VHH binders against RCC1 domain-containing protein 1 (RCCD1). Designs and how they scored, part 16

Target 1, 376 residues: RCC1 domain-containing protein 1 (RCCD1), of Homo sapiens (Human) (a6ned2)
Amino acid sequence: MAEERPGAWFGFGFCGFGQELGSGRGRQVHSPSPLRAGVDICRVSASWSYTAFVTRGGRLELSGSASGAAGRCKDAWASEGLLAVLRAGPGPEALLQVWAAESALRGEPLWAQNVVPEAEGEDDPAGEAQAGRLPLLPCARAYVSPRAPFYRPLAPELRARQLELGAEHALLLDAAGQVFSWGGGRHGQLGHGTLEAELEPRLLEALQGLVMAEVAAGGWHSVCVSETGDIYIWGWNESGQLALPTRNLAEDGETVAREATELNEDGSQVKRTGGAEDGAPAPFIAVQPFPALLDLPMGSDAVKASCGSRHTAVVTRTGELYTWGWGKYGQLGHEDTTSLDRPRRVEYFVDKQLQVKAVTCGPWNTYVYAVEKGKS

## First folded at step 4 (VHH)

Design k06 (framework vhh_8emy_2)
Fold by ESMFold2-Fast, scan of step 4:
Structure k06 (fold): chain B 376 residues (1-376), chain A 124 residues (1-124)
Amino acid sequence: as target 1 above (376 residues)
Amino acid sequence: QVQLQESGGGLVQPGSSLRLSCAASGFTFSSYWMHWVRQAPGKGPEWVSSISTSGSSTNYATSVKGRFSISRDNPSKTLYLQMNSLRPEDSAVYYCATDEYEDFGDLPYYFDYRGQGTQVTVSS
C-alpha cells in the first residue's frame, strides 16, 4: 500500500455571484473543477449566493455575495439570511457569532454567545463525529435557526448527534439512530404521512426499528442513510430530486414530444412487445409524504448524503458520487444542464481515479472532497 | 446561451447622471423579470432594482429610491437604469441579471449573471 495522497475539493453548479467553484470563470460550472491550489479546506457551507470555507488552520473565507475572512474559526454555517460562525476562544470555550449575511464579517453580529463544549466521552466514539457541526452546537443541547429566536434549545431527553435545516424544516438524528423532523410540512418534507406542520421534533415512526447513520435536508426534501447503507428519501419531487418520476424534467424537445403525444388527436396506442398497451401516460410523483426506499444503480451502499434546494448527492462506500434532481446550472456534475429523476454516477471522479469522501450541496451548487486511490 | 452586455458606465462627478444599458440575447427577454445589481470594491453584490416582464412593476433598494429609474424596451431586448444625483457611494461595477420564475411554493431568491458589468465611478 502506498501512502495516501492529499485530497482536494471540487466545485460545480451555480456561481453567478462570484462563488468560488473551481478554476473556471463564468456563471456556471458543469463538470467538477478543483478549487484553488494551496487551500486546506476542512469545512464547506454554501448558501445560494455565497459560500463559507473553513481551513484546517482555522481561517474562515467567504466567497460570493458575502466576502471577507476571519481567524480562529472551527466551523461555519451559511444560510441566505444568516451566517453562523463558531470561533475558538483563548480558553476551552467557543464563541458562537451570528451575522446578517449582507453584513457578514463586515458589521456587528446580530447575536453572540459563549458555548462550552460538553466533555467528550463515550456518547460518540467515532472521533471525527465528536466535533458537532453547525447548525447543531457542539454541546448538542441547542441549534442555530435562521429565524428568530436564533438560539433554539433542544429538549433534555433528545441526545442529538446531527441536525440539518431545510428552507422550512429540520431533521435531527439522535445517538440511538432515530430520526426526528419538525417545521413546515406542506411539501411532505417531514415524512409523517401528512402535509401538516410540526412545532416540536416528532419521531419518524416509518423509520422505527432501523438505525440511521446520517440525515440531510434539502430545500423541501429530506434524506437519511442507514447504518447498512440504505437510502430513504421524501418530500418535494417537482425536479426529480427524490429519484421518483416527474413530469417537469424532460428536455425541451422531449417535453414538447410528451405534450404532443398527450394531445394527440388520433389517440393511437403505442405498441409494446408481448402485449397491448393502454396508452396511459407515465405516472409522476410531485410529493412523497413518507420515507421511500431508494436503490442506487448496481446496489451500492450509501455512506454520505447532501441536498441542495432541488437536487440530491450521495457518496457510496466505494467512493463513487451519484447526483440527481434539478440540473439547470450544472450542479449535478454530468457536464451538461439536464435534470434527472434517477441517480447517475458522476463519471469525472471515476475517470480521474479519485475516491469521493465527502459532499456538501448549496441550493444550486455542489462541493466534493476526493482523494487519489492509493493502489499500486 | 443567455448573454447580457452592460454599457454606459464611466467617471462622473457627484450630482451627475448616467444611463446604463443592458443588451440581452439568447433568451425570450420579454418573459423574464430583470434586475440591476452592483458590487463595490471589497464589498458583496448589492441588489439595486427590479422590473417586471411588462415593465408595470418596479422595485428599488432604499439607498437608490427616488434617484434611480429602471425601465425596459422589450422589442429591442434592452434593460436600462437611469441614475440621477449620483453619490460617491454609488461607485461600483453594475451588472444586469435575469430572474427565472420557478414554482418553489415561494418566490425565487436568485439572479443569473451573464454580463461582464460596467464600471461606474463617482469622484470629484
Scores: ipSAE 0.000, ipTM 0.202, lowest interface PAE 12.7, mean pLDDT 78

Design k08 (framework vhh_8dlx_2)
Fold by ESMFold2-Fast, scan of step 4:
Order: structure tokens, then sequence, then C-alpha cells
Structure k08 (fold): chain B 376 residues (1-376), chain A 122 residues (1-122)
């Protein structure tokens, strides 16, 4: 039985298709705004133009460029081209339906298949294995892909706990806390130290000896959070989404971002602003092909991460939310449209005495679940 | 010119077995992964399984006990063995070639056969 939580979901960022359940006015929301009251949402999955909301009662509601509702829904995963829906059956069998996004929940799905949740046998005698969320199927032996074949099996040796998809890559967290990546690598998003693509899941050797608790995939960047609360981040940084210095700053935030880079540990104004005697440009990082350790302000521990196409969001153990990256639609939640190449705390939740419990990014927006302080 | 030609379909009684073939030409067959996909009348596509160039196979779990995929690189032929056929297995069966160059962002079937109809009827 799921316990009722006294919290609320908030949305901010791009909402030009109405994808934030009545929170949007115009095309952008710059500060966290409550989603429609009375909706008991337990899963949010967002594409750039629509959002899928699943309630604890099993209702699926689509908002944005795709609209509609369905019952008996256990999970949903929204991508640019496809919507995957996991429907509950009368027994342990579930029905996976894959819809073209433009005709989601209308007519016939592109593909459908019965999926039997896998009961872990002797290898999991406690029966405490976490059921995977889409795109990882409940059987933990396959995942749903945005391209045919839509059903993609995993090697029998992989005991998947979490699987996340970027625009060109995949990240897998196994039961032992090891991280695997595969797919396109041209932006360094696989983390193996090369820009080469990997056809099959490949172990991130740079993270061996560390136990990861969570992975998150952005459009072309990757994040993982360790059991001890450390953040590792790699991939594409043209918008500052890795919290590393970038040359591609937002027009309306250029001065603030330059000042922020001058306040980092090096403090070299001449080198970083390009006023050097040798005429060389300041060192900027466009691609980070190995996992880099990222420290949050005040030594805060991370517990949750989520990535958009060009921004990153992290929840701390104390219930604070930090965001950075491309911010021109207000998706960072700082009441402006400034892009940042360093983590900044979202003050809205602090000011309202709310503890953040979950974050889910769409490509250009951010959804947050928060509870009143003292109500866990 | 890449060409894939399925054969072996037809009318078969429930409970019987059937083997489908896919003859490949116009490319180095041994360098590519291959897939089987089916489409029942009035329904969407259903992935059956694949075989990599290495010979490793992966199956749709709902069909795993009923099908076996194999290949013969000396004859450029892909096979689908089906056992214990049911009326619900009535479909057009397609073979398709993996486009390995596009990986995740563009990973898709670049060539399909025209399909072969399997009708399971008594």
Amino acid sequence: as target 1 above (376 residues)
Amino acid sequence: EVQLVESGGGVVQPGRSLRLSCAASGFTFSHYGMHWVRQAPGKGLEWIGNIYYSGSTFYNPSLKSLVTISRDDSTNTLYLQMNSLRAEDTAIYYCARDYSEDFWSGYYFDYWGKGTLVTVSS
C-alpha cells in the first residue's frame, strides 16, 4: 500500500505546449509553480513537447502536444518520437504498449507485448530487488528503445537495477552499484576516455571500487551519484551542464556567468576573460570524456540527479535542489533566464520551507516534488 | 543492391513446427546482425529476436521458449525455427538487417524483406 504524502509537484521551464498541467502562462515558467491541485502523481516522464503523468491510482494523463488519458497504468516513459506505457493486467503479467508520440493513446499502438515481471530466484533470496522503471522493463532483462527494435534484451550476465537513455547513449546501474554505458560517444558521454561509440554495454572502469546509487542521462551528458553522496559528471559541456567553464553562455546571463568563473578556485580574471598578453583564449571545456568529481557548495551530499538536454538538477540529502546549465526557458528555476556553468541552489524551496524529495527533468523543463518541512 | 527474401511461410496446423528462411544478397552477410519481426493482421510490429555477426542470439522473452534463430554464413541465410504454433502466431514475418554505423542515435533496420505469411489454422 502506498502512503499519502502531504507534498506537491512543481514545474518550471519551457511550457509552450501546455505540458505543465496548468502551471504555465505563456511559453516559460521561471520560478517553481505548483502543478494542478488534487493530482496524486507518482511518476513524471517528459519529452520536449509533452509530459506523461502517472498517478498512484493507476491513471495516466498526457499534457502538451500529446493529450489523453488511460487507466490501469503502472508506468510511462515519454520520448520525442515515442510514448511507452506499461499497463496492469489482472495477474502478474503486464502489457507494454509503444505509441507514436503524435498519435499517443489514439488508434492502435505501433507495437505491443506482454511482459512478465521476473521474480528473482535463488540469487535474490530476500526478494528485495528494486523493480526497474521504464525504460528498464520490470523483468530487468530488457529495456524499451526509442528506435526499432523497440524491445532490447540485456545480456544474461547483467543484473540491471536502473537504466536511463540520452539522445544517443544509455547508462545502466547494476545490482552491485557498477555503471555501464553504450551508444554514441562523440561528445564524451560514455565516459571511457575516448569519443568512440560502444555497441554493447561497457563497464566504466574509472568508477570501479565505488558503489553508485543512481544514474542520470541528459541529451549528451551523464551523471551518477554514489552511495556516499558524491557526484560524478561527464560528457558535453557547451551550455555549462557539467558545471565546468564554458564559452557558450546565454546572452542575458553572459556577465554573471563570466563573474562566476572568475570566482572559482583559480580566480584568474585575465586568463579566463581572454585579456592575456599572449592572446590565447581562456581554457574552456567543451567535452569531458572521463567521470569528473563535482563538489556542491557547503559540502552537501547528493541523493538524486536528473538531466535535461542541456541542464542538470541535483537533490541533496538535506532536501535542497541545485540546478545549472542552459537556462534560457527558465528551467533552472532561479526566477530568471540566465544560464549557469556552476551549481546554484533553487531558493524558492528554501524560502517556502519545503524539502525537495524528487526531481525529473524534461529536455527544456524541470519537475520537482517537495514536502513541507517536518512532514517527511 | 541489398536484397532480403523470406520463404517457408504457409498454412500450418496448431501445435506443429515451421522453419522460415531469409536469403541475403548484395552485402557481406557475415558482417551484419539480423532480426526477425512479425506483424499480425490489424496489429503493430512485434520483435521476435536477433542474431549478431558473432552468432550470439537474443529473444523476446514472451517468445523465447517457442523460437530459435540461427544463421549459415556460408549460404548467406538467416533462419527462424518456430515450435508449438498457435492461432495467435498468424502473422507476416519479416527479416531485417541491423544498421550498425548509426549505433544508438540512428540505430535502426536499414533493409527489410517483403515478408512471408504464416497462417496457423486447423
Scores: ipSAE 0.005, ipTM 0.184, lowest interface PAE 11.1, mean pLDDT 80

Design n01 (framework vhh_7sr4_2)
Fold by ESMFold2-Fast, scan of step 4:
Structure n01 (fold): chain B 376 residues (1-376), chain A 123 residues (1-123)
Amino acid sequence: as target 1 above (376 residues)
Amino acid sequence: EVKLVESGGGLVQPGGSLRLSCAASGRTFSDYAMGWYRQTPGKQRDLVADITSGGSTKYGDSVKGRFTISRDNTKNTVYLQMNSLKPEDTAVYYCAADWYEDKDYLSPEYDYWGQGTQVTVSS
C-alpha cells in the first residue's frame, strides 16, 4: 500500500487561499503536516497566497490563489506579484519566464529571456533536498526582482553564490563567504548600522573575517549562518523575529531572560542581555541595525536558515528545527498561535523521529523536508 | 484571490486634480494597511501615501499638503485625492495592501500590489 521513501515535505502556517500545507486544511495549520500530493518535490517557493512546487521530474505545480502546472521546470521563485520560472531548453541555455502571479502559467509571460546555465548536472545525485537557486540566475551575473526593473544585473566581480530577497532588500553571499546587502534600510535590515537605503551591493564590514555558508532574507530582517554554525541576525524585530526582546511580547507580560552578542562596525562584539532581571521591565529592541550573534538553546550549531515576513526558521547540524517570530497563523509549528521572541524547537520532528534537512518559509507559512532517523 | 484594481488615472494639466481609486477584493478590507506608490521608468517605487487599518496616515515629503489618502471600508476601496498636480507627479501609480488582523499594526512593506494606473501631468 505504501512505498519506502527517504523523506517527506511538511507544511504549517497560513493556507487561507487553499495552499497545500497538509491534510485537514482550513485557514491555518498549527503543527507540521505531511504534504500528500508531492512525493518527489525537490524545491518549494512560497508567496503569501500561493506556493510553487518543483518535482525532480521537472514538473511545476502551483497551489493556492494561483493554480496550474508546467513541465521542463528546473526552478521556480514565487513572490506575491510575480512568479519566475526557470525552464530547461533543448540547447545549453535555460529559459527564464516571469509571470504576473494572478495569471501565472496562463497565456504569455510578462517577460522572458534566455540565460546561460552554470550547473553541469540536473539531478540531485545524493537524493537530498536542495534550496532553490532563484532569484539568482544560473549565470550568477543577474537576478530577478519582483519590482521593475525585473532583470537586475550583478557585477561579475561580486562572484555571487547565493542571493535572497526580502520585501525591500537583498542579501548576497559571494564565493569567498562574504555578505553584501542593498535596498531599503529603514528597519535596519541592511546591517550597516544606519537606516539608509543602498542602491548597490555593499559589503557587511561587521562580518569581515567570518566565512558565511548561507544567507536568508525575511520581509524586513536578515540572517546568515557561518561555516562553523553560528547565526547572525539583524533588522526589524517588532514580532520577535530576531530572537531579541520585543515590546509587543513584553506588553503581553513575557518575562523570559534573553541574551545576544552584537557585532560592531569595527568587528568588535558587544554582549546584550534582555529580560526581566531583578524585577526590572523587559527591555525591547524594535530595530537591530548591525548583525547580532544569536545562540540557539543548548549551543546547537546551525546549518540552514529561512525567513518569512515576520518569522525565522533554522535547521541544526543534528537535524532539529527551531522557529521564532510572529506565530499568529501557526507558522512556527508549535501547535499554537503564540508569537515568540526566542528560538523554540519544533517538537513534532523530534517526537516523530525525523531529521530535518531543509526549510523554506513563505511570508506566513513554513515548509520542511525531513527524513527518518537511522537506527543508532 | 486577493486582487487590487486601480482606476482614475489620466492626463491632466499642471495645477489640476485627479482622484485615484483602488478597489480591493478577497479578504476583509478593514484589516489591511493600504498604500499608494508611484514609479517612473528606470527608478524604484516611491511611497506616496499610506493609511493604516485604524486610519492613521503618512505622506511622502514631495506630496504632503497636496495629496490626501482615505479609505471606505463599506466599499472596500482606498482613494488618493491629488491636488495641485505638477509635471514631476507624472508616474505609474500603484495601490498596495498589507494583510494584518491587528488594527493598530502598520507593516513597513506591502504584500499585494495592483497593476498600476498612469498619471500624466503635461501642458
Scores: ipSAE 0.000, ipTM 0.190, lowest interface PAE 12.9, mean pLDDT 79

Design n02 (framework vhh_8dlx_2)
Fold by ESMFold2-Fast, scan of step 4:
Structure n02 (fold): chain B 376 residues (1-376), chain A 122 residues (1-122)
Amino acid sequence: as target 1 above (376 residues)
Amino acid sequence: EVQLVESGGGVVQPGRSLRLSCAASGFTFSSYGMHWVRQAPGKGLEWIGNIYYSGSTFYNPSLKSLVTISRDDSTNTLYLQMNSLRAEDTAIYYCARDWGEYDKEPYAFDIWGKGTLVTVSS
């Protein structure tokens, strides 16, 4: 938890490998559950089988299929195959260490690389404003990849401010609020209007003329939030994670419709009984290859976004949390396991008089930082 | 109603073989890739391998000589054949449904089974 503000971290969703989400008796937590009291957590990074927690005091703790603790940690980034940790050295130089997840924080790292800090002038506002987080390195000249080569340089001309990685793609936000994408594009996740891969960062021209404040990468979908609070979303939608109609929910509706029709025996001609392959019974979108504008209910402004493999979470300016997408592990936090193809507010935080300040999704779970409303 | 149920686990002697099954229900099994993963006591998650809807298989190189993955789409069943079992193979074994990009590394699992315990002891 933050020292200056008495907030708490909450978790919900999949925890079948022992990840800390508050419940000790199952593989799933369906309602936001408070994490350990008294731990000053400033960074959460979650893989599908384990979670890395970093405290303000520089302690790293692993929970789930990977376990262990380490000191002098500035940041950590968890993927299923490996854990990247940024360590403080005795000097001003930082050390990047990459471990195989199964042997994380034990023995020798697979890879270690010194991070050269950028030269800073006295009273330099630009130098002081460049506090990024993994997988983007503090120098903004390189990032960490979950696949070899682990250390990947970035052209200084990109002026990177934020970088997020999906399963196969990357999103980069620059100092001017422009968005770049590269990597695998088969699910439309690059946003360039094609399904082709890009080997190098490519500017998203569809977002030109707008200033982005935040980017988030899911497994196979992408989100950005503008300075004015608008949400743009693209990529894979088989679970409704883009808040566009999905086949999954249409199939659930078809089952209900078939049962009702059979019970009535009114002689209605229904093609949905056993004929699913003869086209979709309702309109659905599987892939959105260019940014689509998404409106939140009641015209709420967005300030933060985070994505799991198949779900999306957005924090509003007023401190509300909206989630949607694949929900069968409870990762949407609506006290059920229902998947949604529309944004829905997480009522738990409203009911408990909590203002949401941060959200971080793992592939199948969600972590939320919230403070009491009486302290705003 | 979508679910996966593993079976076939139990106590087996070192050097013997064991076949695990995973019964799928509530979805069109033949349209999805499937995975086997395991977790030994006190160890991290270990990916064993996968089989695509086409029948193509990919294995963890450290396990390739010891395991075979197969499927029977007529019975909606996934199999893991394990040979020359050692104490190190003692683990809970899970089957999982693949949602991800089929031409890429299989990172996406959206449905997991309950797991079945395999204990290799003499």
Scores: ipSAE 0.000, ipTM 0.274, lowest interface PAE 13.3, mean pLDDT 79

Design n03 (framework vhh_7b18_3)
Fold by ESMFold2-Fast, scan of step 4:
Formats: C-alpha cells, sequence, structure tokens
Structure n03 (fold): chain B 376 residues (1-376), chain A 120 residues (1-120)
C-alpha cells in the first residue's frame, strides 16, 4: 500500500485482448475486480484493445494488444491508433513521444518534441493542483490528436485547464469553468443545438453562467459536471448512455401493443387495448443536441465523470459510483450484461465499504480507484 | 443496440480457404463501414480489411490478394473470404463496425470473435 493512497484500482468490462481487469479469467469481467498492480497506479488510459498504466514511480506499463514498459513517464494517453507518452526531460522541459499503438515503445516514435511544462506569463501554474493531463499538453497551448496533424495548437486566450477527446469531437474546460466544443457534430455531441461540425473551439452558450469543474467525452456523447455537483449530458443515446429513454433496450421482452380500432361500414367499431398499461411505445431520444440536466438517484452530487464509447460513469461526493449505457461486456459493473438507460449505483463498492475516488473508462471497460471508508 | 456475431472459423491446412461471416443488428447496416481485425496469439491486434458503406475496400498488405471482404446489405452481413491461408494467419478474427468511411477511423463496436487456426 502507498503511504498517500490506501486504496486499490478495480477493473471491469471487456478484456478480450488481454487487458488487465483483475482476475484474468475470460474476455469479460462483470463485477469490479482488484487489479494486481493497482496500489501504485496514478494514471489509467484505455483504448478498446489495450490499456496504459502510469505508476507514481514514473513507470509506464501497457496491457492488452500492446505490450511493453518505459521509465521516467509522467503521463500517457491511449487511443486505438496512437499512444502518447510524456516523459521527464532535461531541465524543466518534458519530452512528448507519440507511437503507433501496434508498435508502441518499440523503434522510433512517429514523432517526438520537447514541451515546456509551464507558461511564463502572469499565471502561477504551481498554484493549481491539476497536473497536465494528456491529451492536453502541460503548457496548455496545444493538445495531441490521434489524426494528423498530431500536434494541435490552442489559442493562448482559451486558458485551457482540461481537454478530452471523443471519437470525432473535443471538449475543452477553461480556467474560468467555461466549456468549448468542436469537431464532428453528427450525433449532437457538440451541444450547440445543431448537428453541424465546428472546425474551431466554440463556447457552449447554453452553459454560460454555470461554473464547470470537469468535462468527459465519450465516443459520440459529452458530459460535464458543475462545481455544485450538477451533471449536464448531450449527444448520442442509442444505448441509453445519456440516461434518457432509448428504443434499443428491451422493455422486458414484450412489444408494446397500441389500441386498435377497426372501421365498420355502419360507422362504429370496437377498440382493443394491448397488454401494456398506456397502449403506446415509450418515448425515446436518439440524439440530444443541447446539454440536458441529469439528476442522479437520491439527489447525489457528482464530482467526477468518465465516458466510454457507449457508457457513462459518475462518482458522487459521497464516494458512490453510478454507471449506465451499453452493458453487453459487463462494463457497467452490475454483475450482468444488461444495458441501462438510467443511472444505477454499483453496489460492489457499497457492499465492500469502499469510497470511489476516481473513474476512467475505456471504450468498453471501466477502471475505478477506491479507498477504505473512513480514510481521506 | 449494436450486435455483431462472427461465424465460420475453424481448423484448416496451409493453402486452404475459409469464409467468415458477421451478422449485424441494432443499426442501419448500409450506412456504416465494416471491417475485420485479428488478434494473433502472443502479439497485438491488427486490422485486416475494411469495406465502406459504398463498397470501397482496403486490405492490410500481408493479406492483399489472398483475402476478399464483401457485404450483403439486404442480409446485414459482412464476409471475409480467406484464400491461400498461411500459419501466420492463425488468430481470433473480430468483426468491427466503423463509424466513418476510412481505415483511420476508430472501431466503435466489436463482435465476440471466431478462431482461425492454420496448421498441418
Amino acid sequence: as target 1 above (376 residues)
Amino acid sequence: QVQLVETGGGLVQPGGSLRLSCAASGFTFSDYAMGWARQVPGKGLEWVSYISSGGSTEYQDSVKGRFTISRDNAKSTVYLQMNSLKPEDTAVYYCAKWDYEDRDSFYDYWGQGTQVTVSS
């Protein structure tokens, strides 16, 4: 156990390419399982086929379809095509290395460059507790993209604090708690009320006047959490990942039958009701193009969020984990493979008297850091 | 709810042939690119082949000329015809749904996989 971290990492969901998710049995883990090297891990970044773990001692370890290890690592970000690694360099500069995922940490990287970890402007970067987190570079003036050009400059006036990438879109949180989005918008994931793409960061006006503490990008959906613990969510909902009703989930296996009326030549006929109470299909939402306020059960406040391709995970102030969306590989952690269009608490952590402190989703799996209750 | 179900794997001798099938459901099949990827024992995942919604195909260099990807939109099925199989083709083969029409796009959904073993 680490002196400052009396907890452990847990994994669940898809592991069909040998990703470390706990016991190592089969290709799916349906219930949170402790990771063997979970005590000293400080960063987890997961792609669909491999996961990158960074330890407090600066070691990077790859698990899954990509393998290998490297030292002097400060951060890593895994995507399907690329692995970005931030290494300690001489002096205050860090070295950014970007590898093709299939040849990660072998031979020459696709590109490498020195990155200044601190701006020399009027800002005091040491005054903020948030360390640089890939894909946002520590200088907050650029980010790494999985598609060429790989190095993407950001306007200095954006004052970026956090940047997250989905399959086609980007979300940026600035120092004032404002949210910007750009990229592909076909699934409503930009939140501007249209399905149009945006080439440059665009302020989410629907969130103005609110102070956001965190953003999370899924494959085609978006989440932000306010300083007050409110959740805003938008984008694609075909798996229920927005916690809005979806047509693609079974309603207990029965098709809702509507009231049927036959025309009779004398102008009247009997109506027949179906087996369902309301006689009509439940309403569904396929795309939500504006941020929607989401309430958690029991009125719990949110503090952390992370998104997979089609699922969402949220940590509450009291240390509970809620998950919903696509569940077919067990990535929701509910000991089954059922998909949900409503937040459900992961009972494992409650039953084990654990407080959840962090969550990070890969496309089809979930990694969680939890500590014993009563330990701050 | 996207589901991809692969079938057609098995044991075959070097130089033999196999045809893999992937039955898709839960989305408008004709609107999406489809592909195949494989996990070689003891090695990483590699993409094998891609077919766009419009029928354009691409192949990994090591399988080009030996493998053919095709699709049947009426049956919501994508196929991989594998000829002149080599021991190096031994792998679990996965069907994948691509959101966009190029091979640099990320796989958004994967099937359960089907084992192909090429051995004498």
Scores: ipSAE 0.000, ipTM 0.255, lowest interface PAE 15.8, mean pLDDT 79

Design n04 (framework vhh_7mjh_2)
Fold by ESMFold2-Fast, scan of step 4:
Structure n04 (fold): chain B 376 residues (1-376), chain A 123 residues (1-123)
Amino acid sequence: as target 1 above (376 residues)
Amino acid sequence: EVQLVESGGGLVQPGGSLRLSCAASGFTFSSYAMSWVRQAPGKGLEWIGRIYSGGSTSYNPSLKSLVTISRDNSKNTLYLQMNSLRAEDTATYYCARGYWDSDKYEPFAFDIWGQGTTVTVSS
């Protein structure tokens, strides 16, 4: 029943707090590097300073600024201040625990609640369909938030299939393939054509008539992948994370104008919006407030997406990985620290005859699951 | 080869003062802006302030009256002076090459980080 394929997790990018990608202390990994082979990892969730790994055996292991291990874990979701853990409980129930990250898995959690599926309708007679991964709860009627209140109910009419959280916004994919967004909108990340915040989930009308298969939220940008393999992307683009031209990258690969100003001039004037003195006229997009269609090189179909704070990663149907955006920590995996405002294939996996099956971005790093090509 | 090493953390009584140091190596320290960032137990990252290559400073408004950042380019060393310490100042303190994006409340262009040094404020 289960295919036997030799697979492994790889990591690259920032590991300066001792995350399992290097020796810590401002360390960076620029090429995909295999993670510890003895860990049977089925879930990776990363914050800025630590990473949570859940194994198929139900063990949770923390690496980085937070450390420790726990058993009977079904899922985990890492944020900078809080760790949410879903534990196996007695009977069919699961226990949701919210921990302070620095004291995670020690003493008592900050908050805990039993999560029990509530039978409403019979759309799935095949038993417990796991309706989603954290931050969406298994009952698909609520999600966990890194800010109190930690348990947030969803409207009864909203049938969630996937929910992803950015720094200030949320994206929800429903059972019909429709996309909703809410939260902070100052960087265009909600996709409604304005920079206004939304307190409640609002349907993305620009995507109506299309069936989405996946959503991904970055710090201040958003991605969705359609059932047909098309990519739609919107939000903040000053690091090139939307694969749209950025002014800083157009200036010979420099993606952060303020960084260059601080290196060259003490107490220099802050140059924010482009004027006659802010360099030659160059076409650039800082904010994209509506979903934009993105084509991958070679016309490849997308099947999975994941976003960091300032970078984007997409897996194709053929098992290739494309990355772009801010790359100064090596999180794009191209064996350098160059930022990109266009998708580039990660050649490491092609060269090693590996087919990429999953990708999960932390804010400044990237984790990839890949299997050997042609293995039965 | 680029490295930042912090020192000076430890146990301090409430109301006390403490000076942290960060020794830089492997790069031209005098050419870079440097920052201090802290993380209290169970909390997110909090930017403290930055100092440009020429010595001008910018601080988190909530911390400006409590801290002073300075540098000695001849010794490749960054300093954080903290005064009137309270229990809420208990945190791991990091030095980093780069700056803080106060609009987005996150590190921006921080490419090198120190290992961190722990400050505990307790009686």
Scores: ipSAE 0.029, ipTM 0.499, lowest interface PAE 7.2, mean pLDDT 80

Design n05 (framework vhh_8emy_2)
Fold by ESMFold2-Fast, scan of step 4:
Structure n05 (fold): chain B 376 residues (1-376), chain A 123 residues (1-123)
Amino acid sequence: as target 1 above (376 residues)
Amino acid sequence: QVQLQESGGGLVQPGSSLRLSCAASGFTFSSYAMHWVRQAPGKGPEWVSSISGSGGSTNYATSVKGRFSISRDNPSKTLYLQMNSLRPEDSAVYYCAKDFWEDYRGEYYFDYRGQGTQVTVSS
């Protein structure tokens, strides 16, 4: 590319299986910490018990409950049950290998096949689709699922640009900026206004007329970011991961619940109680079954989003990181274990004069790529 | 803070029985489904069994079905795993884990696990 800015990866949150999260001790890292591999990493994919790192030189390294390394790797996608690896092949072809997570990079893969990258322009000339990343296959005609059958073809009319998987659902962003969802819907994560499952990709009608730039799937919630920087969010909110008021912050442990309500930083100590103001009951949202527009503090524009099982992370156009949701392992990066039902800026990156460029959440941890401000 | 502490592991002969316990604190124990997960040396974690918050529903991995029984005592905030007819392949560190939900969802995803207790089945 025209201009390259050197940076570093940081990690925080749960690491109880030995996952690499920087220099933190024990099973949790509460503030962003630089990773050992640093600037060489170009892709991070995290499951709850292990993380896959792909370097610019094509090395794959596993950290956590799965361990090992492999060469000639272009991409990797980590799920609880399996690891998908895209390896460089001869010419424009790539080799896809799917491993059982417990025996990743050892013995025989569960499944393997050659795939042709979509970005070569041969199979989709002028169709305009950037080369996809796993779990979307480079051909953009199929994706990898953590459940058998592992290979899932997409309808021929779908021109997929991005595909993200939650615990029970899928989100697809097409070349025109439209969003589709399918899978389990019991927590409102499909966004169609019902809690019913969908067996096939279904267009999110509530977002029609808007052009989306990115989608992110959490365990049981969903996020998309428009080309204009607006955030739309829906699904399960029991931990505050939608940045909507939730009762369970008040019920989450005796001491923590009391501290959260007492330390209400909005200047109102009654806002998190049953009477938000003047005795009026505060609304609590457990499930949001259709997309809701979310404003960041100070009206900041969003450019990237990533979701864990119970938390959400968003990068702004100016390079700030906001996190919210379940924080008990430190995955929000605020130097504490407090859960939040509203976006809060991660001050570490501001204090260190770092501009955030990417964020990738595992179920209970967060990985961030940041570059120094003003240093060429 | 959520805390889970396993105990009851040890070295036993094939065909023997063991009862594992997990003491829980830092959350409303009766409101959450609980799981047992094991990890053998050099392998990833394997889900073993789950129980609903009330104890009314249980599920087991095919490899342990009919041999293991999961139970809980909500007043004492303790989870149990009764292991009968133990086999060498049951050798692993056993972890108890707290679910995200109050009921089992058919997955073994969880938001906390304990430090584990070692079970070795050897002749």
Scores: ipSAE 0.000, ipTM 0.212, lowest interface PAE 15.3, mean pLDDT 79

